# Designs tried in a protein design chat: VH-VL binders against Phosphate-specific transport system accessory protein PhoU homolog 1. Part 29

Target 1, 219 residues: Phosphate-specific transport system accessory protein PhoU homolog 1, of Methanothermobacter thermautotrophicus (o27767)
Amino acid sequence: MEKKYPRILFRKRLKDLRKDMEEVSQKTLKTHKLAVDLLMEYDEEKKEKVIKNSRAIDDMVFNLERKAISLIAAEQPVAGDLRFIEACIKVGSHLKRIGYLAANIAEAAEKLKDEEIPRRPLEDLKHMSDFVQMMLSKGIYAFLDQNMEMARELRHDDDKVDDLFDQTLEHVTRSMFEDKESISYLVNLLFIARFLERVGDRAVSIADRTIFMITCEKP
Key: E = the ipSAE of ESMFold2; O = the ipSAE of OpenDDE; V2 = 0.75 times the mean of E and O plus 0.25 times the DockQ between their complexes.

## First folded at step 13 (VH-VL; framework fv_cixutumumab)

Design n4 (from k3 with heavy chain A33T; at its last look DockQ between E and O 0.76; V2 from the best seeds 0.79)
Fold by OpenDDE, look of step 13:
Structure n4 (fold): chain C 219 residues (1-219), chain A 119 residues (1-119), chain B 108 residues (1-108)
Amino acid sequence: as target 1 above (219 residues)
Amino acid sequence: EVQLVQSGAEVKKPGSSVKVSCKASGGTFSDYTISWVRQAPGQGLEWMGWIEPIYGTANYAQKFQGRVTITADKSTSTAYMELSSLRSEDTAVYYCARGRYYPYAFDIWGKGTTVTVSS
Amino acid sequence: SSELTQDPAVSVALGQTVRITCQGDSLRNYYATWYQQKPGQAPILVIYGEDNRPSGIPDRFSGSSSGNTASLTITGAQAEDEADYYCNSRDTSGNHVVFGGGTKLTVL
């Protein structure tokens, strides 16, 4: 490829990379939302969509990485441009992991579809899932908008997720003691809680990477 | 505008080899995969394999394992497909295609290269 | 590897809606991609990622999926839509690409 206007082409490629990040980010947010919605109302078609989306996110991220590496190799970016490209790769990796976690949540939800789920544990998971969805959105948009203030909030949000996890654990365990026959399927509630916690962790990691991208400082 | 320009038509004898080229112009080459797909007369599309030019890694359909070689030259933005031990059944139009969005979503195609195998 | 199956031929009246379906085990895990091919031409990407249209593709083309099937729907078929339509996807292993057998669409 002839580079008649190297600077213009480089900026265009960065813009395209950002666009790709936006697309995979939105896909990830939607996929996570679909997965957690299965807890309230299971639907086989939605479950399948979550799985397909998780695969799609994986492919999108792989393509993103390829573009990023190609860009680095071709243009030898420095300073903020290099940090942005590197951040895209790392954030992409977190999004890919979130996609897989969403698939795990969907699979766990499937195991609960024909079971009687106690009200309190289900409410706890709903609250936790909503909060984690918020965190994920916040982390993603902090990155996309390069908003350090928003990014710095995520660590405090993570403490709240930990509290919600502990609450969920307590109530699920209580339900298990009340009905020992339910243990075989209620354990899936704990798996879901753990998956949600991990999604929260990824959101925090995205925020941390954003801060580093902007300040060159370790959060 | 991004285009894939393929080499010209080939007439080959059974048992020989053919090497088709696919040059990308008007855009980045190493950002995407390049797949090779063939179509026999009056038949459907058949995926042969792909290469990731940035990494130099190729993947082949099981049917063509050991008989097809896909390579890429980043310096010239050109991908190659070499098919050996040609048979009459290999008579087909051979397409190169760029993988985008997903590796199996081909958004840009070459115009095709006709390969005729006859005694 | 796995395979994708399509009906070899379908017809639709001008202005009507037609649905072309692709079936295969890999479609449970991967989205299908759809291509339009006219005689003597290379295929053209029309739908990817279940329901995404590339730039330049009319909005009368749409995609959907259910179970081990994917579908391409043309709402309000035009004369120029007469062509062969192919689906593809990853195979069950996820390591290879597989095409359907193609569907010849006739617009009446």
Scores: ipSAE 0.767, ipTM 0.888, lowest interface PAE 0.8, mean pLDDT 94
Fold by ESMFold2, look of step 13:
Structure n4 (fold): chain C 219 residues (1-219), chain A 119 residues (1-119), chain B 108 residues (1-108)
Amino acid sequence: as target 1 above (219 residues)
Amino acid sequence: EVQLVQSGAEVKKPGSSVKVSCKASGGTFSDYTISWVRQAPGQGLEWMGWIEPIYGTANYAQKFQGRVTITADKSTSTAYMELSSLRSEDTAVYYCARGRYYPYAFDIWGKGTTVTVSS
Amino acid sequence: SSELTQDPAVSVALGQTVRITCQGDSLRNYYATWYQQKPGQAPILVIYGEDNRPSGIPDRFSGSSSGNTASLTITGAQAEDEADYYCNSRDTSGNHVVFGGGTKLTVL
């Protein structure tokens, strides 16, 4: 049995780790939203913010991972506490990657800033980006609130993202056939669609980690 | 409450080495990077490197590669910086600092250790 | 290090607003962090990230950035704000940490 004062400090360190997870999660949500907003209206200041936020998330996850591993090494937690700390490490890695995907979206949006984007592909990407933003929010809050129902819903949401990606691919390729001079910039729409799909996949992975943390069952 | 307590002032001869210690008073020593930053008289701050105490992994500024060794002893919550082949221009205050928000965002600093390389 | 550039000195009248700047290529990708240092003392952290103030730092301190430039703004400057101010960030490789040369703020 741990001593009274070390147990109290351990619980404080766990609470602090959870606060760090909340902070990096919120920054990731905001950063992804900023990136997708650039698709509709490009703004150099917002693009710069997305880039710097992606690196800030990386730095926050750097510290979060070491803090989590330090807590495991020092306190030798078991059962639910260990699963929570492990989930923080795994989710942190997903949040870091989502931050870089947001930066990739912003960079692709910059390459499109002076181009006339066909209406249909643009509407596809708006729909896809809104849906993926919802998935990311759901995945993050499922994790933070340990909400099994929300986590399970994301598995079905993933199928919808795949369908939206296929639809976007078809409409973008139609636009490329219609105007071959547009291919050089329209390829960036396909990159953005793929980045959005990968964000959706990461949201599902966060949900899967949440389910494992709660149940010990492989998703 | 975390505090970084550094070893006392040192006077060294050219060509020798110095090892400065930085002890954390709290149970969170291994959570964050510990950086070493020096400041020569009348000059600015200069980052020398950091240690990741949980892994024992050091990251050195290019300028100090080969002359500086940064280590950590988790059991005593103490980081060390050793600078070899001392020269007069190594006369400075040497700070340790904790990277809390980002690894390079130093929220807690030691009071500094004055190292004088004389004669 | 040499990758971040700060003006060596700036002055501000008591109660007025001053901006202290930090320039470098890495600041296009990384936020700067800002420190205040008074003579004979260790630096203290005043701003990190986009515009985050640690506990105990007055709200007259704020941060901003644009392009390769980060700025520390002090509104309503007070006598106790007279100090040296340093920025730091990651270098252009992202592997190391660099400081600006420092800016001496004089409050008139």
Scores: ipSAE 0.824, ipTM 0.918, lowest interface PAE 0.9, mean pLDDT 91
ESMFold2 (binder alone), look of step 13: mean pLDDT 92; pTM 0.947

Design n5 (from k3 with heavy chain G27Y; at its last fold request DockQ between E and O 0.73; V2 from the best seeds 0.84)
Fold by OpenDDE, fold request of step 15:
Structure n5 (fold): chain C 219 residues (1-219), chain A 119 residues (1-119), chain B 108 residues (1-108)
Amino acid sequence: as target 1 above (219 residues)
Amino acid sequence: EVQLVQSGAEVKKPGSSVKVSCKASGYTFSDYAISWVRQAPGQGLEWMGWIEPIYGTANYAQKFQGRVTITADKSTSTAYMELSSLRSEDTAVYYCARGRYYPYAFDIWGKGTTVTVSS
Amino acid sequence: SSELTQDPAVSVALGQTVRITCQGDSLRNYYATWYQQKPGQAPILVIYGEDNRPSGIPDRFSGSSSGNTASLTITGAQAEDEADYYCNSRDTSGNHVVFGGGTKLTVL
């Protein structure tokens, strides 16, 4: 390794870590978007892309964790720097999970591609997916921009997701009662709804980690 | 400049062992995995294994399991590959490479170390 | 472990487009990485991920994937593009790296 002034090198490494976080965050957002879009219009190539991106996100997060641990071991950061590095690791973990949830959504969407989906449940899931996409974006940018106000909004957003889930559940269940033969594939709508809810939970967790990173207080 | 500098050519007898070194410079050694890839004369690339210097953990291709040992010294930013029970078929150029974007995306390569196994 | 397969040789006329394909079951789940190797030199990374080029790699190089295949495309082949091209990826287990057999590209 080339010799550099310790402080300059340290700051450079932090900057690089942030850059990596930004990159994996954007990939996660795009991957989730692709996955939910499959519900509206299934495409095998997009499904494959979601799967590959999920794996790529896993690798990217591993790389990020490696750098973070390396940085801690080498520089012994303190205070805000340490909290930032720790937050990167935690947020990375959430992003990895979101990637795999996206893959789950894609797989569930595949099960629905050749089936007749009732209008109301589909509209509910569309609304829920859009909202969760918004939450995910909000959580990620709250972290990247260190925006506490934005981060605090996610708690209220979470309540909305719960309501959307309940609504989806009601309408899907109604459809199941109206056509019992559709139950075998309509259950995938409920799976997707649950996956979306979990993505929302991860977004809230990212926001919570952001608040802790900034304030040193557990939200 | 980011680079991997490998040790010099080796000539070995069958049954012996060889240890090739790979010194990293221009970047933080512990931030990236180091892989070893060999290429026999006129043949393709063959992955042997990699190591995560920060963790000290290595993973090997099944073909070389039990015969190859990959290590890393963080204090000197150097990775090592030791291959034992050498045979003529092990004659090849051995490369170390940095895995960056993905563990298997090698963006920096050493110039290679020629290992010749002959009686 | 799974394997990746490539055509051993392909040719392209100067200025034309050529596609080098890598095939393997692991490519359904993982992106391929592509390398260029000239005689007596170490391989050079040319494409990784979906379609990413490292700095210094001309934009005539591009990557794509479909099913169990990944492809490297050279749009407007140049004389200097004559080389061996290798793909790699994770194997089906995800625990190891595997290379394709390589493709010799001749520019006519």
Scores: ipSAE 0.919, ipTM 0.955, lowest interface PAE 0.5, mean pLDDT 95
Fold by ESMFold2, fold request of step 15:
Structure n5 (fold): chain C 219 residues (1-219), chain A 119 residues (1-119), chain B 108 residues (1-108)
Amino acid sequence: as target 1 above (219 residues)
Amino acid sequence: EVQLVQSGAEVKKPGSSVKVSCKASGYTFSDYAISWVRQAPGQGLEWMGWIEPIYGTANYAQKFQGRVTITADKSTSTAYMELSSLRSEDTAVYYCARGRYYPYAFDIWGKGTTVTVSS
Amino acid sequence: SSELTQDPAVSVALGQTVRITCQGDSLRNYYATWYQQKPGQAPILVIYGEDNRPSGIPDRFSGSSSGNTASLTITGAQAEDEADYYCNSRDTSGNHVVFGGGTKLTVL
C-alpha cells in the first residue's frame, strides 16, 4: 500500500517568499510616497526615514535574493514556479533601485525646502509625482496579483511620463534663464524629474517581468 | 523549532587555533546569513563576520582579517568559525546568530561557546 | 574606538520611562537593531527597523531614531527589564556590522 502526501513543504516555502515580496513591495511604495510628499511639504524626520528605508529595502532584497536562490537549488522547481521565483529576484532588484531613487528625491527636496519654486515647474512635478506613484502601485500590484491586464496598461504609461519630463525640463530651463541666481537650486527640480522618470521606468520593468512570468513571452 | 546548536567549550594554548561549529535546525540553512559574534568576560558584543551559506562567501570584520575563517557546510547545515594565532585576549564566549530581517538583525542566537586561551 | 556609542549605564525607577541611546554616523543611513541580554544568556532581539517588535516582546519596548542617534524606549519599566542592552547596525561603509558598547539598565 502506497500513501502519497501533497508537496506542502515546497508550497510553504514559496508562500514565505511571496510574503517577503509583499513586505518589501509595500515598504517601497510607502518610501516612494514619503519621498514625493517631501517636495510639497518638507519634513526633516520624513527625509531621514526615506534614507533609512532605502537601505532597509536593500537589506531586505539581499535576504530575499538568497532565499529565492536557495529555493531553486533545493527544490529544482519547473515551469510557473521557477518563473515566479526568478521574477521575485528581478523585481526585488527593481525595488532596491526604486528605494535609492526615493532617497535621491528626498535629498533633492531637502535642497529646495527654503526656496520658492516657480508655479509651472512645481505643477509639472506634482503631476509627474502623482502619475509615477500610480505607475509604481500598478506595477507592484500587477506583480503581486499576477494581473496581466494591469501589467499591459503600464506599457502605455511610459509615454506620458516622458511627456511630463519634457514639459518639466522646458519650464525649469525657462525659469533658470529668467532668474539666473536661482539656477543652483532649480537644478534640483531637474534631478527630481529624472529620478521620477527612472521610477516610472522601473515600474514598467516590473510589469514586463510580470508578463514574462505569466506568458513566457519576452515583453 | 528554529535553533542554532553550538559545539562545546574549548581550552586552547596561545598560538593555536580554535574551530567552533553552529548547526542550524528548524529552517532552511541556506536562506540566511550566519554571523559570528564574540563577547569577552565583562565586555560587550563584537561582530567577527558572517557567511552566506548559499554562495559560500564570507564577510569579515577588519579587525579579524587574516585570523578568522568562516565557512558553511550545506550538507550538514553547519557553519564554522576558525580563529587562528590565539592570544589571551581572544578568551570569550563565541555566538553564532541568524540574520533574518536584515543580515545584521539577529533573530536567533546560539547559546554560545566558551573559548579560554591560557598557558 | 567604537563607531556606535552607548552610555555604559542608566537607571530607571520601577514604572517609569527610560531611553537608551546609540550614536554613530552610520545611523544616519541604517536602522539600528536592539538586543536584550541577561546574565549568562545569549542576547535576544527586541527591536529592528524603525520600530518593529518580534513576537514575544512586550509593547512597552519601542524604537526611534533621529540624526545619528537611535533610541530604545521602555515605557513603564518592570523589574524583568533589568539587563544589558546593545544596539548594532552597519558601519559607515555599509559593508560590515558594528555593535555599540552596551548599556546596563538598572530598575530601582
Scores: ipSAE 0.843, ipTM 0.926, lowest interface PAE 0.8, mean pLDDT 91
ESMFold2, look of step 13: ipSAE 0.774; ipTM 0.894
ESMFold2 (binder alone), look of step 13: mean pLDDT 92; pTM 0.942
OpenDDE, look of step 13: ipSAE 0.876; ipTM 0.938
ESMFold2, look of step 14: ipSAE 0.689; ipTM 0.871
ESMFold2 (binder alone), look of step 14: mean pLDDT 92; pTM 0.946
OpenDDE, look of step 14: ipSAE 0.861; ipTM 0.931
ESMFold2, fold request of step 15: ipSAE 0.699, 0.716; ipTM 0.873, 0.877
ESMFold2 (binder alone), fold request of step 15: mean pLDDT 92, 92, 92; pTM 0.945, 0.943, 0.944
OpenDDE, fold request of step 15: ipSAE 0.917, 0.912; ipTM 0.955, 0.952

Design n6 (from k3 with light chain N52E; at its last look DockQ between E and O 0.71; V2 from the best seeds 0.00; counts 0 for: pae E 2.4 > 2)
Fold by ESMFold2, look of step 13:
Structure n6 (fold): chain C 219 residues (1-219), chain A 119 residues (1-119), chain B 108 residues (1-108)
Amino acid sequence: as target 1 above (219 residues)
Amino acid sequence: EVQLVQSGAEVKKPGSSVKVSCKASGGTFSDYAISWVRQAPGQGLEWMGWIEPIYGTANYAQKFQGRVTITADKSTSTAYMELSSLRSEDTAVYYCARGRYYPYAFDIWGKGTTVTVSS
Amino acid sequence: SSELTQDPAVSVALGQTVRITCQGDSLRNYYATWYQQKPGQAPILVIYGEDERPSGIPDRFSGSSSGNTASLTITGAQAEDEADYYCNSRDTSGNHVVFGGGTKLTVL
């Protein structure tokens, strides 16, 4: 007869919480990728999937947060275990916000679906989206693998996102100046660039939570 | 393995109340919302509401607002659904279900509790 | 439910493919989830998240969606697939849960 002891059951519940974090993290990463792909080639079905995925991430984080609170209430974890559960709650909140940002990117891409996007701004956004996708992946895996080196790298990556944003702003505004009738739809490129910058900020925040979880020190 | 064990069949008079229990196995009761879903004979599934056991907060379908009360007892890992002012149309099988992946994705169901309302 | 519509009945020949549909405005924003129910039994989850199968559900079950319509597809239908099939989702407000009216699948 197998008997479940409190310490073994608690460890199993922590592992289950980690698996739930992995699942919502992967969905968030996929959803952001789908959203940025819409800028390069719009597809109504993919846009709908991004929207649904963003709502599903919200629901998954809802369950995950209650599970984390339930673990704290039932098991009274201490030290590193408590920090892990707290990190799950905070990272979950960031993943939820990234899901919403992905939906915003998809909605902005829809507004551009029938328009001719100038080559330079589009290339800028592709570079920015690829870099932010890498940042998001790095932040997620730094958290899941408790990888301090990876987490610390994200601070430097944020500077590069800021530079890419400034470059994109310059090229988009130049395109608007050269064709003032395009302003009404080109403003959506600036919205997308801002949403991408915010996704990058969230990835850095995940890394900061990872550092705190491991070290108990303010990053 | 996780199971939801429901209380036995009930026969009730019109105008009375019924309270059905749903006991979860294991220490994960508070992790998820517990929903109540009913099915009248020959009819489809109808969501009645759920509870978040960790906080005791309930969410009710509009149709049952004012007649249903959903509660949870964390110490016994048991959810309860009480339906008042019973009428013949409330004759149904009442299921409890766990929302695992998201609150409305029911991965574990109780076997159901038959409630018969007859005069 | 008033918000999700399913055809009351569909038929499929043994070994062939059938699609069961669920239609409603909330499905533009929320996943459909699919359940199988045999007579006298509780429902079982067969598809969640539009297209995910829980452990133990055969590969012949798949899910998809487009617009306000979700579909459950059974390829290579078998006699044991004869059952009622329900979809559920959130309502259009996102605050409550709704079920479709159910589809009786007959395997010929």
Scores: ipSAE 0.556, ipTM 0.823, lowest interface PAE 2.4, mean pLDDT 89
Fold by OpenDDE, look of step 13:
Structure n6 (fold): chain C 219 residues (1-219), chain A 119 residues (1-119), chain B 108 residues (1-108)
Amino acid sequence: as target 1 above (219 residues)
Amino acid sequence: EVQLVQSGAEVKKPGSSVKVSCKASGGTFSDYAISWVRQAPGQGLEWMGWIEPIYGTANYAQKFQGRVTITADKSTSTAYMELSSLRSEDTAVYYCARGRYYPYAFDIWGKGTTVTVSS
Amino acid sequence: SSELTQDPAVSVALGQTVRITCQGDSLRNYYATWYQQKPGQAPILVIYGEDERPSGIPDRFSGSSSGNTASLTITGAQAEDEADYYCNSRDTSGNHVVFGGGTKLTVL
């Protein structure tokens, strides 16, 4: 490949990489939202879409990694450019994992579709899912906008997720004691809570990677 | 504009081998996977395999396993498909294609290379 | 490996809507990709992913999926839409690509 304007081509490739990050980020946000919506109203088509999207995100991330590695190999970037490319790879990995967690949430929701779910645990999960969705959005946009202030908030947000998880655990456990025959399907509420917590953790990791990308300091 | 330029038509004897080339121009060769797809006269599309030029790894359809070899030269932005032990049934147009959005979503195709196997 | 199946031929009147369907187990997990091929030409990508169109593909082309099926819909078929249409996707293993048998669309 002839490089008539190496610098221009390099900048274009970085821009394209950013665009790919934006695209997979939006798909991940959408997919997570679809998955958690299944808790409130199950829909088989929506569930299938979550599964397909999770696979698509996996492919998108693989493509992103390929481009990133290709770019490094071809251009030998340094300093901030290199950190950006490396951050894209790391953040992509987190997005891929979030996609799979969304699929797990969807599968767990399917197991609950024909069951009577107690009000309190369901409300707890709704609150937790909304908060985690917010965290995920915050982490992603902190990265895309290179906003360190926003990124630093995620550590504190994570404490709230932990509290919501504990609350959910308490109320689900209470429901289990009230109706022992419901334990077989209510356990899926706990799985969903754990999956949400893990999504929150990934959001924090995205924020941490963003801070490192900008400051070269370990958060 | 990105294009995939393939080598010219081939006429081969049964039992011989053919090697078709696919050169990418106007873009970044190593950013995408390159697949090979063939089409016999009046028949459908058949995926043969793909290669990740940046990694040098290839996957093959089970039907062609052991008989097809896909390679890539990053320095020349060229992918190759070699098919051995040719049979009359291998008579087809052979396409190279770039996987873009997904590795199986081929957004750019070569114009095809006609391979004729006859005694 | 899994396979994808298509009807070998369908017809549509000019200006009407037609749906071409692809069926296979792998479509439960992966999106289908659709290609248009005219005689003597290489295939052209028309639909991929979540009903996404590449640049240059008319809006009358759309995609959908349900269960183990995917569909390409042409709303307001034009004469130039007469062609063979192929679907592809990953197989059930996810390691290979499979094509449908193709559907010949005739515009009447």
Scores: ipSAE 0.880, ipTM 0.942, lowest interface PAE 0.6, mean pLDDT 95
ESMFold2 (binder alone), look of step 13: mean pLDDT 92; pTM 0.947

